# VHH binders against o26223: the designs that were tried, part 190

Target 1, 191 residues: o26223
Amino acid sequence: MKLLWTSQHIKVTVHIDGKVSKMDVLEAIKTRRSIRKYQDREVPEELIDKILDAAMCGPSAVDERPWHFIVVRNREMLEKIPEVHPYGAMVKDAPVAIIVCCDSSLEKIPGFWVQDCSIASQNILLAAHSLGLGAVWTGVYPLEDRVEGIRRLFSIPEHVIPFSVIPLGYPAENPGTRDLFDPDRIHLEKW

## First folded at step 12 (VHH)

Design x27 (framework vhh_7aqx_2)
Fold by ESMFold2-Fast, scan of step 12:
Structure x27 (fold): chain B 191 residues (1-191), chain A 122 residues (1-122)
Amino acid sequence: as target 1 above (191 residues)
Amino acid sequence: QVQLQESGGGLVQAGGSLRLSCTTSGFTFSSYEFSWFRQAPGEEREFVGYISSSGGYTDYADSVKGRFTISRDNAKNTFYLQMNSLKTEDTAVYYCARGPFESYIDYSFDYWGQGTQVTVSS
């Protein structure tokens, strides 16, 4: 049985032989970093399926869940992304990338799809990190040139809006953990 | 106005040492992470070292690990690259950078110095 994502999702229980460490949620959030250097190593489709399952579990305005995802493993296609996405240079060296899209025909309330697709993108980053992978969110929307470039490259219909391109793989860098807590940004009872 | 400026480069013999400084202005230094990069003639810009905002975590390229040390002085708004046991292959223009940070629309570094030349002679 394959772990493939379609309208007929095949549900398989996968055991990774204890090679996956448990990470609590706060640790995952605090230690996740953008990873732009990847090992020359395939990411199993079972892990991609877990990541996409997590992406679809986010809250959505009026539960519209407008998300569609393109999984790109084809080297030729990955190598073309930097031509239409100026800050996507690392994508050509990744084993796989996920393109997060909004299907506007699923939109129930105008404008909230941006938050919905942001939530899906962040869930992809956190899920990847929890599974021992590294990823980076490279923004597409609302930059019109990137939106139209990605749409044309992947034959995305006019009613679908590419939101982000997220390359991922096994990390080949370790940027460490950020120390960002700033109490001056916390106001008690009023501004 | 945010500025980063390298100093301390120059000519040195193989086996020698240099300390590069990156002096900064225009922002709250203690809130940011910093990195060093280098670029040899005809080659791409290469990561050298990183220091976290707290100073509690550092990381290095494998080629310099054990020889180079990155550090910071929050009172002076300056961070450093101590380069020991220099080799001819360390010859490059060295750049300081603010980051990496978590940007989703561009590269993870927002400000760069202009570079300082380091030349290691045999």
Scores: ipSAE 0.462, ipTM 0.755, lowest interface PAE 1.1, mean pLDDT 88

Design x28 (framework vhh_7nfr_2)
Fold by ESMFold2-Fast, scan of step 12:
Structure x28 (fold): chain B 191 residues (1-191), chain A 122 residues (1-122)
Amino acid sequence: as target 1 above (191 residues)
Amino acid sequence: QVQLQESGGGLVQPGGSLRLSCAASGFTFSSYEMSWVRQAPGEGREWVSYISSSGSYTDYADSVKGRFTIARDNVKNTLYLLMDSLKSDDTAVYYCARGPFESYIDYSFDYWGQGTQVTVSS
């Protein structure tokens, strides 16, 4: 079924390359791209706090909200991430990274923490984009070598599972917008 | 079956120009993002340039920005890389690749060509 919903637009004030602009939610979703090149600029703590606030606002199975976050700014630690995470080469050049984790002690329904942490990860990407930053989701779980490498590197307890590593910073690339709408994937009333 | 076939490489003097082509077959070329990726002797693969499915959006590695131009012909199913002001450091095997995608697990290119050698030397 194709659903068309009439609603008022929500606009967020965004700083893009230091300039103030307004981006509505649909624009943010459609223009967000994975950014793997960053300017040599500090990301203010205030912006990281806003991103993490947004990350925790996602839906969660039985409202278990199992996510915990590690904020990494230390250059030596960022430079070690590619040693245990092959897809994390860009992290060494990022000013900051967020590690999304699951605290299994908060899990109420087996397996749904993966969807919960996926939602939190996407919210981080969207929030970063809306604030004029670029980010990329680099997957950790369920690749066991990456999970254990990140766990050892950041002294993560046995009951906590690292899910994703998300480097972020002011973008030093602009890959443009994708044209992904495919009406053949939409079925009316039945498959 | 998907196939990507590069051509146009060769030996060129510093400051010279080359045009690489990539012939695509076995898929709807106009629906996919395309990239050029290079590998210099003894080095890893380096992403060089990107073009959107429509051709409206392009991006370049800082090392080639202003010197290289990526283009596509969706009627002929061909990707191009126009290389100007070539430097010795541009010496590499150049690969045509489908992607990159919004992959969260790796640098996702799902298909690669065989590569074409570009040598910039006197």
Scores: ipSAE 0.446, ipTM 0.760, lowest interface PAE 1.2, mean pLDDT 87

Design x29 (framework vhh_lunsekimig_d3)
Fold by ESMFold2-Fast, scan of step 12:
Structure x29 (fold): chain B 191 residues (1-191), chain A 121 residues (1-121)
Amino acid sequence: as target 1 above (191 residues)
Amino acid sequence: EVQLVESGGGVVQPGGSLRLSCAASGFTFSSYELYWYRQAAGIERELIAYISSGGYTDYVDSVKGRFTISRDNSENTMYLQMNSLRAEDTGLYYCARGPFESYIDYSFDYWGQGTLVTVSS
């Protein structure tokens, strides 16, 4: 991929393999990839705090902000996730995972919590990437067996819905980027 | 667009070995996760082996220690080395390109035509 930059973009400092790099917001969005292989390195609590701060900064329906987060570092608990999430095998090898949840008691308008938690999940992925980490969104909701399994494993109350499981760590793979721009999906003034 | 061509299937005795190949073209091979699926008689199509772009691998329990998935990004080819084959390994084996940046992994499309593996006495 060719490097493209402009002085009009916001610069972000990214730590990659101990090196400091700069990327603007658009570059971060365009280069973020799902990462499933992690280095055997602990993720500092400070970085998790920054990621969760970013997760809570997204828009939500009628400012309901129904999200809650479970931060999982316990190896025994991470190793149990693949038992209830068939495509979550990489979680057991991650140094940490974040479970994005919806507290239904905070919902002000029915059904929009899905968009709210989707926004929070994507912000986690982008924030992790901007900080030199890699992450992947493994879907839980609306698959009933996964929702029930994750709820039981983490003692999540009945009124709280586990939405996604996001393992993260320092990346041990580099999948490369793809040009996804499709002008046929853009309609001017009318369909 | 995407082209995936499987080869290496055949008839073997129980305890035998086969090496399957999946030749890919029409996309940036190194950017995608790749899968081997199996369609056995009387069994729903199942994911048997997975490899990420960086080489992270995962297997269903029934094939762990017997099958090895690998990829060669320079040759745009994925492999499945199958050892200690059993009668229940009989089926059509498909290679598949994973969906790019999917947040849900349960509705995969299969783009390969399949290669038949028969384990019989």
Scores: ipSAE 0.561, ipTM 0.765, lowest interface PAE 1.3, mean pLDDT 86

Design x3 (framework vhh_vobarilizumab_d1)
Fold by ESMFold2-Fast, scan of step 12:
Structure x3 (fold): chain B 191 residues (1-191), chain A 121 residues (1-121)
Amino acid sequence: as target 1 above (191 residues)
Amino acid sequence: EVQLVESGGGLVQPGGSLRLSCAASGFTFSSYEMAWYRQAPGKGRELVAYISSGGYTDYADSVKGRFTISRDNAKNTLYLQMNSLRPEDTAVYYCAKGSFDSYIEGYFDYWGQGTLVTVSS
């Protein structure tokens, strides 16, 4: 049984017995892809801890940091996600999923929580990739049926808004790439 | 510049099989999600099968277990293997190009001209 983080005076000791990717930041950003197929292999809690640490390091509006995270490893719960998310069928096959949520009681500026939770979601994807994992951001907000479905499924309070569902695992697919640099979108000095 | 050219449609008896192909050009095929849609006479278009850039697949309940979507990224070709065909599968089948690396699925921005599949005796 693992010790849960329940006190600000208690530290969780993280040990990694393996190699992490030596990707620099630009390489991680350029090579990250949505991964929807996963190996039948569990993700160590130590890697999830690193990913969530990275998620919480993003900028937020007026330092509101409204994000909360639900870590789902229970197979029965993962199997129910496709019932409320029509494009979330891959989640049932993932070893773990992270649900990014906004606690609206922490919001200081109306509407900026969307950017805050987007930043946290992208940091999860980048951190997972840098650690040799694959992940995909499956959209929840602002689709009302998905928001309420996920809320009900995970007993999320009324004042908390589920934003994204991010399954992750060791990748079992190799998606293609695209050169996205478009100099026509760069304007010097003026529009 | 994007082109999707479907082939492989035809007349087949109930219980028969057909394999549809879609030749793609004008974009980096391997990077995009792809789908097959169909439109029956007098009906709207419906999603039949979906495949991600990396090969994750999903199917409409009406075809699950009978149809298989696949892709050959080296040949820029999308396939739909249709088995145990039924009269209600009669439709024009469209290859559809989706998005690159989208955090929202189910949005397709280009469609081929379609290929007719007729299931009758």
Scores: ipSAE 0.541, ipTM 0.778, lowest interface PAE 1.5, mean pLDDT 88

Design x30 (framework vhh_8pnl_2)
Fold by ESMFold2-Fast, scan of step 12:
Structure x30 (fold): chain B 191 residues (1-191), chain A 121 residues (1-121)
Amino acid sequence: as target 1 above (191 residues)
Amino acid sequence: QGQLVESGGGLVQPGGSLRLSCADAGFTFSSYEMAWYRQAPGKERELVAYISSGGYTDYADFVKGRFTISRDNAKSTLYLQMNSLKPEDTAMYYCARGPFESYIDYSFDYWGQGTRVTVSA
């Protein structure tokens, strides 16, 4: 057996002289995978704080920063999420989930909050990975039934839009990867 | 490269068992989410079972405890073990490949041609 968080999510390079380096940004981006199975381990509040700090550091349209976050640790509430999110079954087995929301009253330019909340969601996934955790982005917006289901479960006001549900924990799976680089999608100077 | 090819269907009496297989000649099988869907005559396709690239599984309520989805990445093959079969399990069964790293598991994007399962007395 190996320590799952070290072998699956934190890449540590040991130099020949015994020096250790942490995962760099490109490595984190390339090795992050969606994780749907979690160890029965609590995630410390300090790690959640670091993840949320990273989430808020992304660019936003006209610096509108429309994001709000709900941190869910209550087991009964996590168990209800699959009732309103058909592909969120793994959430009930996660020690914690983050719901990314848009406060529409903070919107300065129409429609760009979707990009803003997407950036925040991806930063959560990358930050979790860099800290030895696993996470998965389960889509909510723009599927109206999921938006209203999540709103009702968490008493979210009408001017706030739930965007994504991201369960996270110490990983209990090791998914494979693939080479995604496609030079045919790169055009020099013109199409 | 290649197509998804289902096999293992047939006629079986209620209470019987069948093992469906889905072969994929694609070189990236191990990195994809896979699923089994079914379609009964005159009805829409419905999700039966799901397996992630890492082995996470999920099942429709109507097959929980009776069906088991599994994958053999070395053989690029997906399986569905069906036990305690009922007449209402009669359908064409399709394997499907899900999108890599999707943030929405709404639809599957590559399908096989299907294998027929008939459960009758």
Scores: ipSAE 0.602, ipTM 0.770, lowest interface PAE 1.2, mean pLDDT 87

Design x31 (framework vhh_vobarilizumab_d1)
Fold by ESMFold2-Fast, scan of step 12:
Formats: structure tokens, sequence, C-alpha cells
Structure x31 (fold): chain B 191 residues (1-191), chain A 121 residues (1-121)
């Protein structure tokens, strides 16, 4: 089915399976799903650039913006990721993956880089969705074996911490959504 | 109330086949990752296979090419087709409900009572 939008919404154009849909930011947040099956199609560099621009637009602690990104398109390298990341089996089949990293030398206050890199990771997922792509966040930090495995595989310096691996591509699955709103988790004025 | 009810277990000879079913109720089945686990006598629980709400599947190396996980969202039912069964596949098989939108691969939150599969001559 087609979605119809009124002029009161902030409209974003999304290409899904060759079709163009309009959605606002709230709709994008509510309909984004983890995608683990990808079409055998290249993702244009222009779209990756837009996604990374969006990733860098998140808030960060004291404007430390500690994120660095590795863009992986090499098939042999993508096929090696599941060897060091057990939940990353789908990465083998993705046309591209983004590794979100923290450069600890950019950290201004201890520990907040985790939140900074979490925000960047979620922005990648939302931006990908808004552009008609699918992606999934596969966790790396704080699991020491995965951190070390990814570091070794991609020659990441000791002062840089791999945080997440996000494969992305054009979706070959179309998961539905569910209503996650739980009013019992909202407290007015006091607990 | 979340309920998962397994069926289809039984005694089968090596090389035989069985199809397990898991009937789910009390939640929006369509929206959850589902899995099959097994536990052999004296061993811990092992993940056998999982399936996402849109049909992405993954399998333990020990069962790849022999087992197929599938789901029927209209019937709220999870299946495990087991072919070329081996004595080592003897276990109680459990279906489990997985996390929604997890960025980490941990822990299924609801489990059924299990169904016994015995592979022996």
Amino acid sequence: as target 1 above (191 residues)
Amino acid sequence: EVQLVESGGGLVQPGGSLRLSCAASGFTFDSYEMAWYRQAPGKGRELVAYITDSGYTDYADSVKGRFTISRDNAKNTLYLQMNSLRPEDTAVYYCARGPFESYIDYSFDYWGQGTLVTVSS
C-alpha cells in the first residue's frame, strides 16, 4: 500500500524496492527495522557519504565528536568479519559495511564516547532507512574478543576502539513494525 | 500470557526425518525473532537455528544442510524440519522467543516446555 502525506509533515523521500515513499522523521524512527538480507546491488558512494554526514550530526559530550568510520566494500574483508564477530554472519552477504570507531585521543571527558558512538550508530541506521537502504547494528564494544578481533582484522591503532559493525544494502526482506509505546514506563512529576 | 508449545518429537532411526512444530500465543508472533534450542542429557543448551520476523535464518554448524527452520505467521507457528538425523541429535528441543531489535546477540526471553527427539536403531 501507498502512504499519503499532508503539508504539515516534514517529508523525506525514501526509495524502497524501486518505489518512492514520503515519510517524516517520526515515521522513519518508528518504521526502521534491522535488515539482514540484502539484494546483490552496489550501494552508490553518494549514499554512503550522506549516511556518514548524518552520523556526524549527532550530539556528543562537550563536542568531542570522537567517531571515525571505516567503510568496507572489499568482499574478502567482509567475508572475514564473521570469523571475529559471531553474530555478524549477514555481513558476508552485504555489499558494504561501516565500522564505527572511537579515537580515544579526541575524548574530552572519560566514558562518554560510548554514548557518542551509540548516537552515531543509530544515525547511520536511520539515515540508511531514509535513503531506501537497510542496515543492522552488530555490537562490538564492550566485548573484548570482538574489539580485539576487529582491531586486528582492519589494522586499527591501539588508541582507536571499534564500537559497532553495521552492514547495509538494498533490503531483500520487508519486516513489519509493532507498537512499542508503554505508558507504564512514563511517570508524571515523580516516580 | 506468553505460551510456546512444542510438538512433533519422537523416536526415529538414524538417517530418518522429523518435523517439529511450536505453537505460539500471548504475543505478536509476527514481530519476534524465534529460535530452536536443544539440550542433550548431561549437556548445556545449544542454539540450533533462529529465524527473524522477515525470514533471515542462521544455523549451528552441526546442523547446516540437514535442518531447516521456517515460520507461518498466519498460524503463529514455528517449524524445524530435521533431515538425515544422527544419534548426536538426540535431545529435548525447545522453541524460544527472541529479542526485538537487539544490537547484541544475547538470551531468548521465553522458552517452551520442550519435545523429546530420540535417534537410535
Scores: ipSAE 0.611, ipTM 0.776, lowest interface PAE 1.1, mean pLDDT 87

Design x32 (framework vhh_vobarilizumab_d1)
Fold by ESMFold2-Fast, scan of step 12:
Structure x32 (fold): chain B 191 residues (1-191), chain A 121 residues (1-121)
Amino acid sequence: as target 1 above (191 residues)
Amino acid sequence: EVQLVESGGGLVQPGGSLRLSCAASGFTFSDYEMAWYRQAPGKGRELVAYIYSGGYIDYADSVKGRFTISRDNAKNTLYLQMNSLRPEDTAVYYCARGPFESYIDYSFDYWGQGTLVTVSS
């Protein structure tokens, strides 16, 4: 099955800390892992801009593109996230976090903003990985206590819904990958 | 069939130590996040320590510096080394399996039956 995939993707050279690397799309998808340990090292603003550009390139329902992003670098604010997100302890140790939000005033069709923000969140994870960074998606929506906690902490307006908190940084861990391919989940022509 | 079996609980004097073990079977242990929880009489269940497959560890503030979570992937076993035990550590201790590559950690899919730890004179 390698021939079915290799002809459909482009290998791109990426400059990471002055070094050239090559990663195809399938390799990026298959090797990305959640990273929760980060080096004590700043992430350049230029890399965050590239990640957010990639996040906004995902498809959205009826081109509603309802996503907004909060970039958090302030140490005091990062340290408060675990108080309102019980499984977000690693966020306080990250150099930066991105909060993915939905601006409900941009919604054109009810309910699809969840899929739109999921696509944006995954694109952040993949873009970070392709740039030599590590990240993890910590879920917020639809858990009401986390939604309201994050809203209060970051002064998010009532018409905006916090969807996910994604800490990221240069990785200080290297977890292995798992083979998740399950042919029993593939049905030809009919169920 | 997924199973988690705790052992090592017992009665211990204040200031003493215990080592809890959790034997896992029926899944690829090294792929999963693991946790220790406890429940004291008349109280809700609380997280004690969480260890991720990549090695990141988080501890409850009440046990930091006293308890150490660790895992032996070759033996499919999770451990909790408990030092400087206090009467308020008295509880049933549970091991739990966390989800692989989950974007939401609000519940665990498998739990052990628990092991009782009593700290008293």
Scores: ipSAE 0.596, ipTM 0.766, lowest interface PAE 1.2, mean pLDDT 88

Design x33 (framework vhh_vobarilizumab_d1)
Fold by ESMFold2-Fast, scan of step 12:
Structure x33 (fold): chain B 191 residues (1-191), chain A 121 residues (1-121)
Amino acid sequence: as target 1 above (191 residues)
Amino acid sequence: EVQLVESGGGLVQPGGSLRLSCAASGFTFDDYEMAWYRQAPGKGRELVAYITSGGYTDYADSVKGRFTISRDNAKNTLYLQMNSLRPEDTAVYYCARGPFESYIDYSFDYWGQGTLVTVSS
């Protein structure tokens, strides 16, 4: 069911834009797993747009929001990623991948762009999971060979740093979840 | 305490087969990515094959089509079936546990002591 509003009392069209999970935030965080096997199904553009909207909603150092995103659907390009990313073999089998980048010209405080791009990457994973998709964060930065390989493959300018490659799709695996709570890592009032 | 114990290595002729086993204990085996690495004399350690908790597998190009990685979660055991063995497969083979939810790919947090495979005529 898609909801389109033209005024407070007028509903133009009601239709469901794909299946949307109503997963609680804590449930999403606790049950999200890295997914490396995907169904042979295209991911609708509307879902990618929702994921990228969520990615840009994270906190950033002094509101610098240095992230840029490359959305890769082209099969030839996806098949070339494993050539420059040794553990990115699953990317060639994914219907789409998102490359999270930092535009260093947007940096307002030195070095915090790593945290900013990490937050954006995690939001992509959580948003994908909440929408019934699976994804995995494959690390690029700070591995120099991967950074330069991805930069060359996607014509990324020198002032932009590729941070992560995140393939996405409808999951074809269902790994279990586990309780990671460790009270020994919690210190009350002092170390 | 995490323990990984490899077995099944030995001397085999070129073209032969061996099955390596890795007995895991001290953690919930089903939850983790597992891998086989090898180290030949005078060479660095290289990834041979890995298997995720969900069953995704990947292989080094040098062993694709010849080796098969598998797991038996009921027995907490990882296997490597090695077929069509070549002299260049001679190495100490190591079982390794992948970290849960790593974003740096398959950096490995625990290693076994290894099992020697010698392929010689």
Scores: ipSAE 0.589, ipTM 0.765, lowest interface PAE 1.1, mean pLDDT 87

Design x34 (framework vhh_vobarilizumab_d1)
Fold by ESMFold2-Fast, scan of step 12:
Structure x34 (fold): chain B 191 residues (1-191), chain A 121 residues (1-121)
Amino acid sequence: as target 1 above (191 residues)
Amino acid sequence: EVQLVESGGGLVQPGGSLRLSCAASGFTFSSYEMAWYRQAPGKGRELVASISSGGWTYYADSVKGRFTISRDNAKNTLYLQMNSLRPEDTAVYYCARGPFESYIDYSFDYWGQGTLVTVSS
């Protein structure tokens, strides 16, 4: 319970003047990678709760917060996802997956739910990484066949739109990195 | 400039073996997922096998247990060891680079020119 307040990926640096700062956020962003291979090891419910808490903390257009989440642990259901999501084969090997959905009845301004659900999805990936887990965002929206396939498989009502499927677990791979900083994309004062 | 060059294809009898190679240049090879696709005459391209940057592998059901994908990051080379070849394995085999940190797994970018594998008596 209280151990979940002190994540191993949250560190506090104490300076000589007694000033304290959290320094690991940028490192977490830079070292997070898509993980598609998982250990055969259960993810505790408490960690899923922390990830979903983080998902709901993102900004949303006019505070509409249109996101809903389906947590899938049932092996038979996970094994059916590749039938409706052709490139979701890794999901069947994950101990758990989160489906990020938009409830259109919560939408206050048309179209911004896509940004809202993107923010929630990225927060899931970062929170999972910070808790020692690995995850990958597998795209659903706006591919109509995937949207309708996932809707049918999980009995999602017509006013709700499945946005992404995010399998997660303890990582069984350690991907390399790439230097992504490109100063040519930075313009000072004007284009 | 990104380049992928396949080699190792040829004519082989049923039950035979071939080892395909893909020489990669122009990018940090170790950071990318790599894959082998194939295209038989009159059919679309299909995924044969993929290998993550961390070395974890996935195989199409049709080749599982017969083919082995591997990578040598020091040599920037991708391999496909093909054993117990069947006439239905006849196709042009393509090396592909996966997109780095894509949230949509719709298609691989950067295809090589391909290497022909013909399995016949």
Scores: ipSAE 0.464, ipTM 0.741, lowest interface PAE 1.3, mean pLDDT 86

